VH-VL binders against Large ribosomal subunit protein uL10m (mRpL10). Designs and how they scored, part 147

Target 1, 224 residues: Large ribosomal subunit protein uL10m (mRpL10), of Drosophila melanogaster (Fruit fly) (q9vpl3)
Amino acid sequence: RGKINIQRPKAPHYERARVVAVTQPKYPELPKAKSCFKTRAERTQQQQENPYNEIIAREVRNWLDHSRLVAFFHLSSITADDIFRVRVQLHKQNLHLKSYGSKIIEQAVKNTRYEAIVPLFHSNHCIVFSPDPEKTAALLRIVRRVPQMVLLGGIVEETMLSRNQLVAYAQMPGLHAVQAQLVQTLSQAPGHLIQQLQAHQNSFVQVLDVHAKNQMNEETPKST

## First folded at step 10 (VH-VL)

Design gb139 (from gb1 with light chain S91Q; framework fv_anetumab)
Fold by ESMFold2-Fast, scan of step 10:
Structure gb139 (fold): chain C 224 residues (1-224), chain A 119 residues (1-119), chain B 111 residues (1-111)
Amino acid sequence: as target 1 above (224 residues)
Amino acid sequence: QVELVQSGAEVKKPGESLKISCKGSGYSFTDYWIGWVRQAPGKGLEWMGQIYPGDSDTRYSPSFQGQVTISADKSISTAYLQWSSLKASDTAMYYCATSFYYWGEFDYWGQGTLVTVSS
Amino acid sequence: DIALTQPASVSGSPGQSITISCTGTSSDVGGYNYVSWYQQHPGKAPKLMIYDVSNRPSGVSNRFSGSKSGNTASLTISGLQAEDEADYYCQSYDSYSTPYVFGGGTKLTVL
């Protein structure tokens, strides 16, 4: 598969550079068009092979299992330059923006407690992970200025929350025990919550599409 | 209350080195970007670069890359702008300003440091 | 080179309204809603008056308003007062390598 160069595989070059750019922002940007083209082609080829899907699905499960904060977003059309800018800013707050195909998400969460989230990913999407639930306020402050990202809901301390519940959580005092108790109090039954999130997603996508078409660059409303 | 306090005015000769400072207080110093903005006498504003003190990630304007060094010491909540060798064209007012975002706006500004470089 | 175009000067009488334009390209002013306006009195630091095209920070008079149409952003000052006499700078996002680009500035004279 791909370009054979003994002891010099190409796919890890792209993935490694991308991870390093997010984890260590001081590292230089990827080289120009030719390098980006080659790593993109290798990534595309990897995704077309079934064994690679399971490897990526394991990565998703690992993120879900080791994150105390997971936020789900609808992602509208956005340039590579703009998403990189957002990714770097989020990383400053220990918030990790990831994008995975819907089939990989389904494979990752099938037969797990997270299976109910699959319907959220039928449209273009992204997920933000963090080991620190206290970063919810910082997350909302950052995405408030990214009109292409629309919050659908999330998971805090293994409890599924709607968009409004996440906003409420972000405004609570920084006492972990109090916040954990409030999360339990605010939570809804999983089935009801997912239907609520789907309804909000569909309604919001239509509103955003209309607004984006009427204004090339939508101003982010005041929040948090 | 957020405050940025800059070091006092400097008078230097061409070829000398200089390091000016900007001390932040009243906010989380490591969670905000600190930028440097130059204003030559009677001219407009020019963004020089900015630093995120939490990890020392530093970005420069193409016009100032290699001409100045931006740094920060998070233990004393102070950012710095430094020249290895000043020239007369460096005569200007230098402002530090802070922003939560890498982009957008500078919401708080220091009072400015006047740097005069003459023989 | 000046990235954003502003008129060098504008003037008005007390109680009148004036508008200052800021023209860029589709990649900066036209490409994003990240337009800010700063007021600078002689010998003083700039003060943020408007951010994200039309939002006012706390403490800024509601006489100041911002708008954008295509590649041109505008700052409007209503009920003009003597203390509004200052230099005004627009600023926009352009790209990751140039996140802050400023206009040349406009000197407002209150007659």
Scores: ipSAE 0.714, ipTM 0.862, lowest interface PAE 1.0, mean pLDDT 82

Design gb14 (from gb1 with heavy chain Y32W; framework fv_anetumab)
Fold by ESMFold2-Fast, scan of step 10:
Parts: structure tokens; sequence; C-alpha cells
Structure gb14 (fold): chain C 224 residues (1-224), chain A 119 residues (1-119), chain B 111 residues (1-111)
């Protein structure tokens, strides 16, 4: 309810618009031309520029820089209860299970020594961090009972290792010097030795070529 | 080899306190869970709870929460099960057992401690 | 108190095969493959016979096997021998209330 007696006089269009404008909440003015005519490039830049993502990316970089063991997993469909159980057991061994979006991981590792890990995160994934590389054996013992987590590879003492190299590292004695030397050996492909064995590599390459051709004639669905 | 050695049999009166022990050897005491399992005379096994000695994280069965205290001493690789006030219904064989997994099987068992509570 | 359901007793003759069932819910036996079986002789501590539904620890006879269908796990003992006469307990991970729960136990009698 409520009625005002002022509607009877003919009001000029401009005078009415002015009265309405005065009664509206006042906010900081944005450049309307810029907001209305943003280019595709400007929209793409604004879409990618997210302060929240940079904060989380910095957290990921901090975990990578302060962990001497980092393990990467493909994560199949798993219930919240199952992952919680696994997280509790991992935490007991000073192993910290984290999950981040692939875009955040790409942002975190771009232009860093860890950029090579980006291809691992284009599907469901999770990462385990630890300050203690000797916990690699405990990590593998835990995840062998979790079929939803498939080891892809990792980083030990700032050196990237494949799945098989991580398994080999886990089977070594808990002697830091031997393990550090093994990490260096496993991560390197000595050029002169490879060249010396090139004749053997030609035979191996031929076998792989036959295998690749056989794969082209067969659909190999990857499901596990 | 892994071995769990439990304290000797106890005979107590209702209302008395009691603390029994389980000493582990042959494994990393702080990296395995130690559970306590009760068996009343002629009855089945009942999981009471378990402790992770590395950080003293303790989990109890709802049936035993508040009735007993589970603890561990890392310096002597020993876990404990304690009652502040015993009841006749506490008469049972008590086993300690160890598991690497929070959710998993008990691989190794102690020989058991018989606790008799009678007036 | 929550416990997995087992028959109180089962009997068989030497050389026969016998099966002991263990029934739970989707929050324990049905939801996870973390079922274990223990053998207990009178006056002795339990011994782990089966873990993860069907796996045998080192030193356990191939006469013991485990399986699971839905909410029910089963322990099968083939070539039954007098020394198999014991109490058998199943156990499982339990997401509902605790990480661990036992069955009520089954007394196996060899006639």
Amino acid sequence: as target 1 above (224 residues)
Amino acid sequence: QVELVQSGAEVKKPGESLKISCKGSGYSFTDWWIGWVRQAPGKGLEWMGQIYPGDSDTRYSPSFQGQVTISADKSISTAYLQWSSLKASDTAMYYCATSFYYWGEFDYWGQGTLVTVSS
Amino acid sequence: DIALTQPASVSGSPGQSITISCTGTSSDVGGYNYVSWYQQHPGKAPKLMIYDVSNRPSGVSNRFSGSKSGNTASLTISGLQAEDEADYYCSSYDSYSTPYVFGGGTKLTVL
C-alpha cells in the first residue's frame, strides 16, 4: 500500500530519469566501453587470471619444493570413505595425499624443473608428498592394497623417476648415500654407452616397430 | 622375526585398577598398529581398539570407548591396556596383535593375558 | 554390539570339504575386499589363515580357500583333517563404526 499525489502534473522525460538516478545505490564506476567490447584475447586472459588459482598453485610449488619424495597416481573411481581410509594410513607414514585440478598443477609447474610432470595430470589423479624418501617402500606397501591408485612415477631427491625406477629405489637398503647414487644412476642415460650398443638397439627398435604395427591392427582398450 | 610378548595372568577384585602390557620386537614398533582383542570365557573374539605408537593415535570400538585406555611407550616398544575400575564382566583373555594396515588383518599375535575379576 | 554373522557350529568327516559363511552388510563385507579368517585352537592365540578375501599367508595349507559373493564371505576347508577342529572367525574392515569387526565365530567339529 501507499499513494503519492504528485503523478498528475506532466513531468518532462529528462526530469523523471534524473529523479530515478538519484535514488539508485551508488557503486564505483567501471569503464563501460571496456567491459562491453572486450576482445577474445582480453576475455581469455581474464578467464585464466584467477587469484585463487595462483594461491593454490603456490601451495603446490611449496609442497614440491619441500618434499624429498613425490609420487604421482592415476586415481580410478573411489568412494570418499575409501580415500579417507587410505589418507589416514598414508598420514601415519608421513605421506600426504593431495588432489589438485590439472590447470592448477600446470600453473604451478610451468617454467619450473617439474614441468615434465604435466602430461600425467590430464585424467583423474592424485599426488603423495613426503619429506622422507625412505618412506617409498611404505608407500608402495600401502598402495598395493588400493587398486584404484595406480603409480605413474615420481620425484625422489629432486630427480624424476619412472614407476619401475621408484620400485627399484624402494627395494634398496635404507642407506642415504647408496640411494642417492642409485637415483642419479636410474635418472641418467649415458650417451656413449647407448652409442656403443646401437647395434643391439636396432634389433630392439625393430621389435618395437613390429609391436607398433600389430597395435595398429588391434584396438587395445586401456581399462584397469 | 616378529614377536609380541604379553604380561602374565592377573587376578583382581572388582573396583581395582589394572594395566597389562604387550612388548613388540623384530619389527619397527612405531610403523605398525597394535590392537587389543578380548575373548570372554567360552565366547568369541571382540576387537577393543588399536593404537599407532608413532603418534599415539588411538581408535576404540564403540563397545569399549570410555571403558579402557590404550597407550604405548616407544622407548621400550611396549603397548598397554588399562582399566581404572575393573568389573566381574572384564574377566577374559586379552590378546594384543599387530597389523601394518589401519584397515587390515592382524599378522602376529601375543600369547594372551588372562584377567580374572572375582569378589 | 555389531558383529558379522557366522553359523555357531559346522561339522564334517575326515576327507570331506566344509564351508563356513560370514555375512555382513555393504559397509563391511559387501563394500570392501578386506575379509580375513582366523583359526583358534583351544587355549591358543588366533592364527591368520586368509586375508583380502582369498589370499593365504606363508605357511597356510592350500586346503584353506576363501571367496566372497555380495555381502557374504566364505571359508572352505578341503580334505578335512582332525587337526582342523577349531574355532574359526571372520573379520572385515567396517566403514560404519570402526575400522575392524569380527564375526561371532564358528566351531568346526570333525566327526
Scores: ipSAE 0.525, ipTM 0.767, lowest interface PAE 1.9, mean pLDDT 80

Design gb140 (from gb1 with light chain S91G; framework fv_anetumab)
Fold by ESMFold2-Fast, scan of step 10:
Structure gb140 (fold): chain C 224 residues (1-224), chain A 119 residues (1-119), chain B 111 residues (1-111)
Amino acid sequence: as target 1 above (224 residues)
Amino acid sequence: QVELVQSGAEVKKPGESLKISCKGSGYSFTDYWIGWVRQAPGKGLEWMGQIYPGDSDTRYSPSFQGQVTISADKSISTAYLQWSSLKASDTAMYYCATSFYYWGEFDYWGQGTLVTVSS
Amino acid sequence: DIALTQPASVSGSPGQSITISCTGTSSDVGGYNYVSWYQQHPGKAPKLMIYDVSNRPSGVSNRFSGSKSGNTASLTISGLQAEDEADYYCGSYDSYSTPYVFGGGTKLTVL
């Protein structure tokens, strides 16, 4: 037996609304300040730029400031052993191969005359620095044996040069006056230079596409 | 144009010291590696080692490490190969050769120095 | 010490083609495209004939060609001439500490 009059009351004095109000579940509210707010230190930490990036950006600016030759390359897939060998040979010629993330390059050159180079670093890249611009010929001689590195352009004596201008500079004899005059003669506006450098990147992509298609065509692998 | 000129033939007794030379001309001496290559009578070519005159960085074959010394004097564009104590087995033709690349081929060769070690 | 493996001798007649092999390991010939070939006539210094597997220096006849498959590089001489009779040596990059190694050499006889 049970509580028959409570389970099924017949008396009209039991009001449904009052019973429901008394038995309605109550949800505790979470402390908003504790669950939704972050400390000032936590917010500052999350919104601050990585200080490591600024330190490396200063290193890049130091390389740019102390180098009379800077060359920019697109870098295809290369093994650690191959890049190490190239780095050793470059170092013998006082040429210093460096690779930095695109964001670091952007931070380093922002608000400088070299800001136009930023788009070159949105793909795989590397940079070669040297205090000696006469080493341009040695640089190009080394890089012609490294098909994974494609010259995009550079800076010689603080003047931005396209790939063709840098190649022309390398072919000049090691006469300081002649080389300085060539650099002055070949100088171009940053906007014009970036268009030439972008064209070289696009040409490289096209060459890779043609090469890949040719390698897959086993019936006619040699068209010439 | 580019030329490597080696010192003349040598005839020595076992235990004697010897230093042979290789003089480069017509190129930037400090920008190229200079290697030494040995060829015993009727035998093949053996790479002994090489030097970068610009900083005197030297690499040796394990077979010749400690047996010879390679050096260079950039003021007179000359590389050297030296023995402290010769053995009869050192009898061979010795070539110097130069390469622009650390990993690379030897494009310019000296005429060779014949070293004969006999008692 | 450890030399790259070449046949001791090869022979051919004038106008024919011959091939000389050079076999190493995956850490030298097989690992890199830095194979060179040298020609040596009796009493003379070697002469560079091929570099970087298949490239010819200026002044070297186009009858000389190079190739590589796996751990074996090959020198092919077409249209054999009497003056091609010589010893041929391959060479390759080996390692950072020991950058160069030669093959044992091959005597080419033109019959």
Scores: ipSAE 0.626, ipTM 0.816, lowest interface PAE 1.4, mean pLDDT 81

Design gb141 (from gb1 with light chain S91A; framework fv_anetumab)
Fold by ESMFold2-Fast, scan of step 10:
Parts: C-alpha cells; sequence; structure tokens
Structure gb141 (fold): chain C 224 residues (1-224), chain A 119 residues (1-119), chain B 111 residues (1-111)
C-alpha cells in the first residue's frame, strides 16, 4: 500500500482528534442504532392505503393485458451494470424486464385468471414481457448467459406454461408457426394438433432439402 | 450457412472519403450485432464499434468515436464503416464480425478489407 | 489505448502444453464471465476458440481450454501441434468503455 502502514495510525494524531471531538458538545448526537422496522400489520396497512401502489398494480395489469409472452424468473443478487447489460439486449428483442414487489403483483392478479402465479413471487423475482410470442427463443438464448435469472415458467398467448413447456416451445425456431399453433391447440382435438405439426414439418423439410441441394451443387466443384 | 462478405481492398490518399461494406447472409440480419475490428499492419485487434441493424443502435470505442461512422441497411443485409477524411494512420485490415449478444463473442467473421492510405 | 494485458509471445514444443494469460480489471475480466479467445493465422480472419471463459464452439478441439481467476483469464493449449502456431487474442465485456475490449495479443511459436 505504499510506504506508510495505514493500519498503524500515530497515537498523537489520534489523541488530538479525540480531544477536538470532545470539545464539540453541540454536535447533534445521532442515534447509535435505529430500529425503524414497520410491523407486518403496519406494512400491510400502508401498502393497502398507498395510492402509488394502485398505480403500479395498474401498470402490471396493463403489461399482462398487452403481452402475448410473459416469463417469470427467480432473480439472484445482480449488480446495476449486469442488469443494465441484460436490459439492453432484451430491449433489442422487444422484451421488457420488470421488477415489482410481491404484494403489488398479488394485488394486480387477484381475482384474475393469473392468480395462480402468486406463489412464484414469494422470493426475489423479475418478469419479462413482450407483445411477440415468437421472441421466446431469443429470450431463453439471452437468459442462459445470465445465471442470476432462473426461469420458473410463463404465459404464452394467455396459456400458462411450465418451465419445460416454455423451453420446448422455444427450441423449434424453424417451426415458429407450429409452435404458436401448438400453444393454441392445447384444448383442441388431438387430430388437429397432429395435422398442424405434420403439415409444417413437411414444409420445413422441403425448405431444408432445397437448401441442402443448393449447397451440394455449390460445394461439389470446391470439395474435389 | 452464416456468412459475412466484405468489400474489396481500397487504396486511397489522405483526405479522401471511403465507405466499406459487410454483407450478411444465412441468418436473421436484424437480430444480431455487427462489429467492426481494426488491425494495423503488424499490430493487434482493436474493437472499433458495433451496430444493431434492427434499430441502428450504434456503440463506439472511445478511440474511434467521431473518427468513423458505422451504419447498416437492413433491406440489403449490409453494414458499413465510413470515413469522411482518411489519414495515413487509417492504413489497416478491417474486419466485420457478428454477435447475438450486446456483450458477447463474435462467432462469425468477414474475410477482411485491406485499406491502404498513402500519398 | 485501453487493452487487456497479454504476454507478447509464448513458445512450446510439439506435444507440450502452454498457457496464455489475459489480465484486466474488475470492470472487465474480473467482474464478468464473458471472456473470449480468438486464434488468428497470418493473412486470415480471427476464429473464435473460447467464449464465456471456458466454453468451446462446435468444431474447436478439446485441446483448447479456458479458465479465470480474479482479474486474469487463461487459455491453455494441450498437446501442441504445428498448426497451433498463430496469434491469440483475449477479449472481454467492459463495463467502463462498453461493451467490448481486446487484449494486445500473444504470438505462439511452436518450436
Amino acid sequence: as target 1 above (224 residues)
Amino acid sequence: QVELVQSGAEVKKPGESLKISCKGSGYSFTDYWIGWVRQAPGKGLEWMGQIYPGDSDTRYSPSFQGQVTISADKSISTAYLQWSSLKASDTAMYYCATSFYYWGEFDYWGQGTLVTVSS
Amino acid sequence: DIALTQPASVSGSPGQSITISCTGTSSDVGGYNYVSWYQQHPGKAPKLMIYDVSNRPSGVSNRFSGSKSGNTASLTISGLQAEDEADYYCASYDSYSTPYVFGGGTKLTVL
């Protein structure tokens, strides 16, 4: 640390500082410790009575109403710079990362079809909203590089999906139309779902076959 | 399938303007960042800046802010690096490269464009 | 010019292992797990060898491995081969002059 040992202050200087402190009796004495914890009842009452919480609950409801994709995450400790970086990348994909208190979320979704999500918010959390459900693959690609964000589940086209279902939805980028249709057909006859998957896979296979043939034709002269 | 094709070598005099190009194919051009990397003769790689073609958001290295302009035309999947007035010190190989992540690695690179500025 | 610190050169013999260091600060290498390594042969474009400190892209030999301790990232090449002779560059996310910074580069010579 340089020439001077900072952990070894000189006694004369320290003694003089103490004398000066003692001779300033008009300095306001700050409380040594403050216990300004509100009781649970007081916190609950303030939350219920705070007009600002009503505005934020409305904001949450507005995001839910205008988003075709909503993803829920557990959020571990994260720095301001890390969250800024993540927000920039998410914003590029029309993905909006929001954080709200658990009681505000509970207030926003109470008596709605989304009330089942409340238990997800008993710990540290954040939510990603998007009007575009086809951005689910981009979302998961981004968050796999953010270990502080752990996917819990989501809502796609008003349908609640588990983590595994959302991952499955995202993992077929060549089948975006089929992915969207799959979510839409959760309550439809099995024959309709099979028809949708079969039709799109045949179309996708044709595109790949044409592409492969074009690449083979171009590569053959070079791969002598 | 992902490919970045850069424009051909350029020989210029100090004070001239120049615009070089990088055409992307085989991927979603508007969903990836395109960066520009400079390499002076016998020197190392220097990150100059990058652009997100979807909204033209551009980030520059402090060393290159105001010295060059990065732009993109998403209708033809092409990014550009431009100088208003070249200097002899601009003589270098210029690479374009693409990254999905704002903070991330460049996983595909163009072949490079050699720019020579001499009198 | 702000750049990550690498040794100018490193050398080894065929079959040996070498390690190339890359030292930054808490605003880049030390603060994040977003360190990449690039290999560049003379007259060629760089090739990504490692990303996110230790991950290999498809097609990159498992002889290449990455690690990080504090403000220093390391690229280790085991079982050295003649074709490994190249310049190696580290790069990192940089929160101070965002978003990206390269190291000065290391010339690997296989003797």
Scores: ipSAE 0.621, ipTM 0.820, lowest interface PAE 1.5, mean pLDDT 80

Design gb142 (from gb1 with light chain S92T; framework fv_anetumab)
Fold by ESMFold2-Fast, scan of step 10:
Structure gb142 (fold): chain C 224 residues (1-224), chain A 119 residues (1-119), chain B 111 residues (1-111)
Amino acid sequence: as target 1 above (224 residues)
Amino acid sequence: QVELVQSGAEVKKPGESLKISCKGSGYSFTDYWIGWVRQAPGKGLEWMGQIYPGDSDTRYSPSFQGQVTISADKSISTAYLQWSSLKASDTAMYYCATSFYYWGEFDYWGQGTLVTVSS
Amino acid sequence: DIALTQPASVSGSPGQSITISCTGTSSDVGGYNYVSWYQQHPGKAPKLMIYDVSNRPSGVSNRFSGSKSGNTASLTISGLQAEDEADYYCSTYDSYSTPYVFGGGTKLTVL
């Protein structure tokens, strides 16, 4: 077989097909003009539960269910060329970079163990998925050279980890059994983990302010 | 320790084929890019191309696209650079080098293979 | 054709400091913090001296430092020693043509 063409986008065609497939079955199932009038709250809830969003939310749930490594990042402004370069390098390590809207993430994780991650996605974000948790070290090595991506935390072997815990996990010798045991040992208080992730998100705002100051006013600061 | 060991010097005539090798050891061969760098006598370094052995994805410099073939064999941790038909202008020192990043620096280098194409 | 411009030669005396420039465009040196510097002694393979503009690999003397301003990267060598006499090459990521490109090289003479 030929080589995988990483430069060729495939996902958008699949997503479009899924939307089209849902459109047609709706008409024969649901009769024209419902006679039962809904309250404003019920209409608002139905509108918020957009069928397209549910299709994408299902995709997110599928990624979460079948990935043993999930990492959450804040994403600063990035060019199409830069994101493509990063995606190519990540894909080499079986790491898949995806971005979804906050409402879609909320729908995907609603009533799941991971519902607490929703606050991480109220700013610019991206998520990296992988079936291979041993690639955590490779992931961190790659993103170290991508200042637009700031690690917030992740999920390893279905266990939520803070940024520091994920960094510690990456430093393990790569033995599956040892890494799985470490994950269980590191993550003993889910509430504490959420506080850690929130603290890192707040610290990132401070880091952005400092870096903006350093980059724009390195030589002769013209302050106002 | 990390090592890249290249094949020995070659002396060829124009029109002949040639395949030189670069064997890696002491690191994860399939997780690093292997690049080939050319240096003509008394001239500077020229990046020719690179390969990711894990999936054989290969990138070439426009100057060397179609002039050479880069390949790798994961089972023996060896990368190759080959010519179907050598030219006198191919006379140069050829280095292999590794990089974790395809956009990044080459942190380990082979000792070089001298290729002389004459007469 | 050379993608990155370096001076052909630079000279200095022992104990002096010298700077080697590497000038590109906004699509290479100016666009990214991926500039690397290599040292090559005659008959030897190149050695990585600086990566990501200003970072040193383990084992590289702190006499070597890197910086960047706009489209120009610089390698500075302080306290020049006879052993520093070599060819120096800059390199970086190029988003428009190749993922990697070298400068033309600079011969450093220590007199």
Scores: ipSAE 0.573, ipTM 0.775, lowest interface PAE 1.5, mean pLDDT 80

Design gb143 (from gb1 with light chain Y93W; framework fv_anetumab)
Fold by ESMFold2-Fast, scan of step 10:
Structure gb143 (fold): chain C 224 residues (1-224), chain A 119 residues (1-119), chain B 111 residues (1-111)
Amino acid sequence: as target 1 above (224 residues)
Amino acid sequence: QVELVQSGAEVKKPGESLKISCKGSGYSFTDYWIGWVRQAPGKGLEWMGQIYPGDSDTRYSPSFQGQVTISADKSISTAYLQWSSLKASDTAMYYCATSFYYWGEFDYWGQGTLVTVSS
Amino acid sequence: DIALTQPASVSGSPGQSITISCTGTSSDVGGYNYVSWYQQHPGKAPKLMIYDVSNRPSGVSNRFSGSKSGNTASLTISGLQAEDEADYYCSSWDSYSTPYVFGGGTKLTVL
């Protein structure tokens, strides 16, 4: 019974799953291909118009609307145990780690002031949300110990900030007036923020690749 | 000025119950883990467990699971370590220490509580 | 045994440099940068001297430095002083059920 040993964090116990399955009301058809005889083009079009994606996109918009702190990260290969440890520690500080597909992010932010962030999500990524911008210092303190997560930038009080601007903001957590002035000053910066975020993303991905390759070489050194 | 102040030394007999305390001040009590570290006479440091006072999430070393109870009262910024029935082998110095992370380092330490269990 | 391996004792004279080693495995010292060092004077609580392999807390002398190579972390004390005489403990991450494992401790004697 291999299935009895499969554990999901929020999944029902296997016996409960069976009971739930027989007692659950009939739901409408799940969004998937209606027929196995559909052409590739029809299947691709159907996937792009998936109603499930709109439901999750609304969830993402809700997180963006109700979070005063949003941080964007590049995410390299990480074990389930390591990401779970990070997620639990973040949750202690009212920081919520979420992962969404790039298509869902694009759908969520289309025609909003946040549409500029879409290019950040064309590679492996994750997002941290919080209603409390004072937690930026706590966020950076936690992520310092997770080399697989590389900060790309974020949004504080609806103002888009680069990595360096977020680091600067985090270093002044006890001075509310100074923090407010900093955010106001940063929001008056000339354009090119998207270029800065994209450049940092590319640079961080490259640095992460070098770091990952060096870690692999160090873990399996050759005696020669 | 972060400070952890522990309760005074205890002398007990085997089978007796005991609860020792650790009061934190000068930092956000609910944002840091409080761990308990044991040091038997003439021996090294041994992690027993820790609690996050903000939600009372408590974790124990496998060696101490079921042997002790760790708790905290965030209204008075105090953590506790409790035994229902002491053994002679519980004779040790007990330190509380605080950490921002579940892992890594203990930033600040209490002065220690000496517990002596003898007949 | 679960404890990290440290030499039982090390000695030096004032002004010299000494190094204390802490050896674990690829799943603790070697697998992560979560090595810390504590100084303990007789009858006193431990004091954090180094965290994350090489970082010093505010107020710790720059005579104390940390490093790591493979599965072995090292604490180096330069310009040795009489007040450095103490027991030194390393610690590292091991697993979610044992987030802290300690070395057996090293007694530093200043002669």
Scores: ipSAE 0.520, ipTM 0.712, lowest interface PAE 1.5, mean pLDDT 81

Design gb144 (from gb1 with light chain Y93F; framework fv_anetumab)
Fold by ESMFold2-Fast, scan of step 10:
Structure gb144 (fold): chain C 224 residues (1-224), chain A 119 residues (1-119), chain B 111 residues (1-111)
Amino acid sequence: as target 1 above (224 residues)
Amino acid sequence: QVELVQSGAEVKKPGESLKISCKGSGYSFTDYWIGWVRQAPGKGLEWMGQIYPGDSDTRYSPSFQGQVTISADKSISTAYLQWSSLKASDTAMYYCATSFYYWGEFDYWGQGTLVTVSS
Amino acid sequence: DIALTQPASVSGSPGQSITISCTGTSSDVGGYNYVSWYQQHPGKAPKLMIYDVSNRPSGVSNRFSGSKSGNTASLTISGLQAEDEADYYCSSFDSYSTPYVFGGGTKLTVL
């Protein structure tokens, strides 16, 4: 818009020309706030009062309520092309890859039985939802080819499962009733589950560090 | 046993249309990608494109997009590769192959369909 | 267009070990562990020999092994036999629009 005024300027009236000539390009000094930083409490309150975040949190809760399979992953750096490829493959199996901010997830699961999952989302993460728990085997087959996605655990038939329990579930016979009954029999100790999930996050970071060091040694040879 | 059976050899003239087939058996046809791979006489392998029969999602290599049509009929577990107008340069062996993944490797291959286009 | 570089031919005697290289770039062979190898006898369809760099499908002899270093993948065949005489093709993932790129192929001759 200013470009029109520059290209075809009208001569300013006397008053405007005088103001421009006298006034330096300075704004009146704004009074300094007592604090230029918002406190954690103020940021938390602002986020909780954001209608957009509340709408997304309700969407997350709707996905949790209507999905019989929910799998949690640590997500390392991945290109747009790679994540799109993974989403397409997952969608073929009625598996829906979603990513939400940790605060939105906390808001969605607060005061629910799933509140214990919040620590899983402290780092970069993603979630796969499906109405069909028998797709767990297909899910694991697909993510085996995606090194950036590391399985942390999940929820099957409203039961929280560790990584090892979810892998075991995927290997069970294809009889839906048998699989559902076994899930109900598996251990549901939340403290133990969170400890296992946190250990997987730490193990993954350690593996990445070792792998990165090995890659650097192979790519950049050192003289003895 | 997984098996891909392709239609027989074809001899055509330039400008003619052609549709060749690949019938899958022994696996879940709608859960695997079926790709088409071309091999010109005395040359190497070229990926042309692939289809997911479960939803007919079709992907083409940039070199073959607009030159061929890939389709599938899941009711008879058959995939197709079609030309509206053949050229002499289309003379080649055409293989169908299947993969669970969109990427990576082709687990099983058809026996091939030789297409010869000459005047 | 051939995206991956392979030697045109390799030869060996029965019982010998040979290696076939497959060189790409950091965006294909170097960027992913999605390298596969196919064996093709004259007049026959290709057969998958190796996938994911070093994994062997059931039914493939353990004389066939795969590896990768940087931008170069390798297929090694130990204890060469007459039946190994064939063309060998490598393949790698490149991008979503080109999920399969092949090497030019290597003709293995067993003397």
Scores: ipSAE 0.653, ipTM 0.837, lowest interface PAE 1.4, mean pLDDT 82

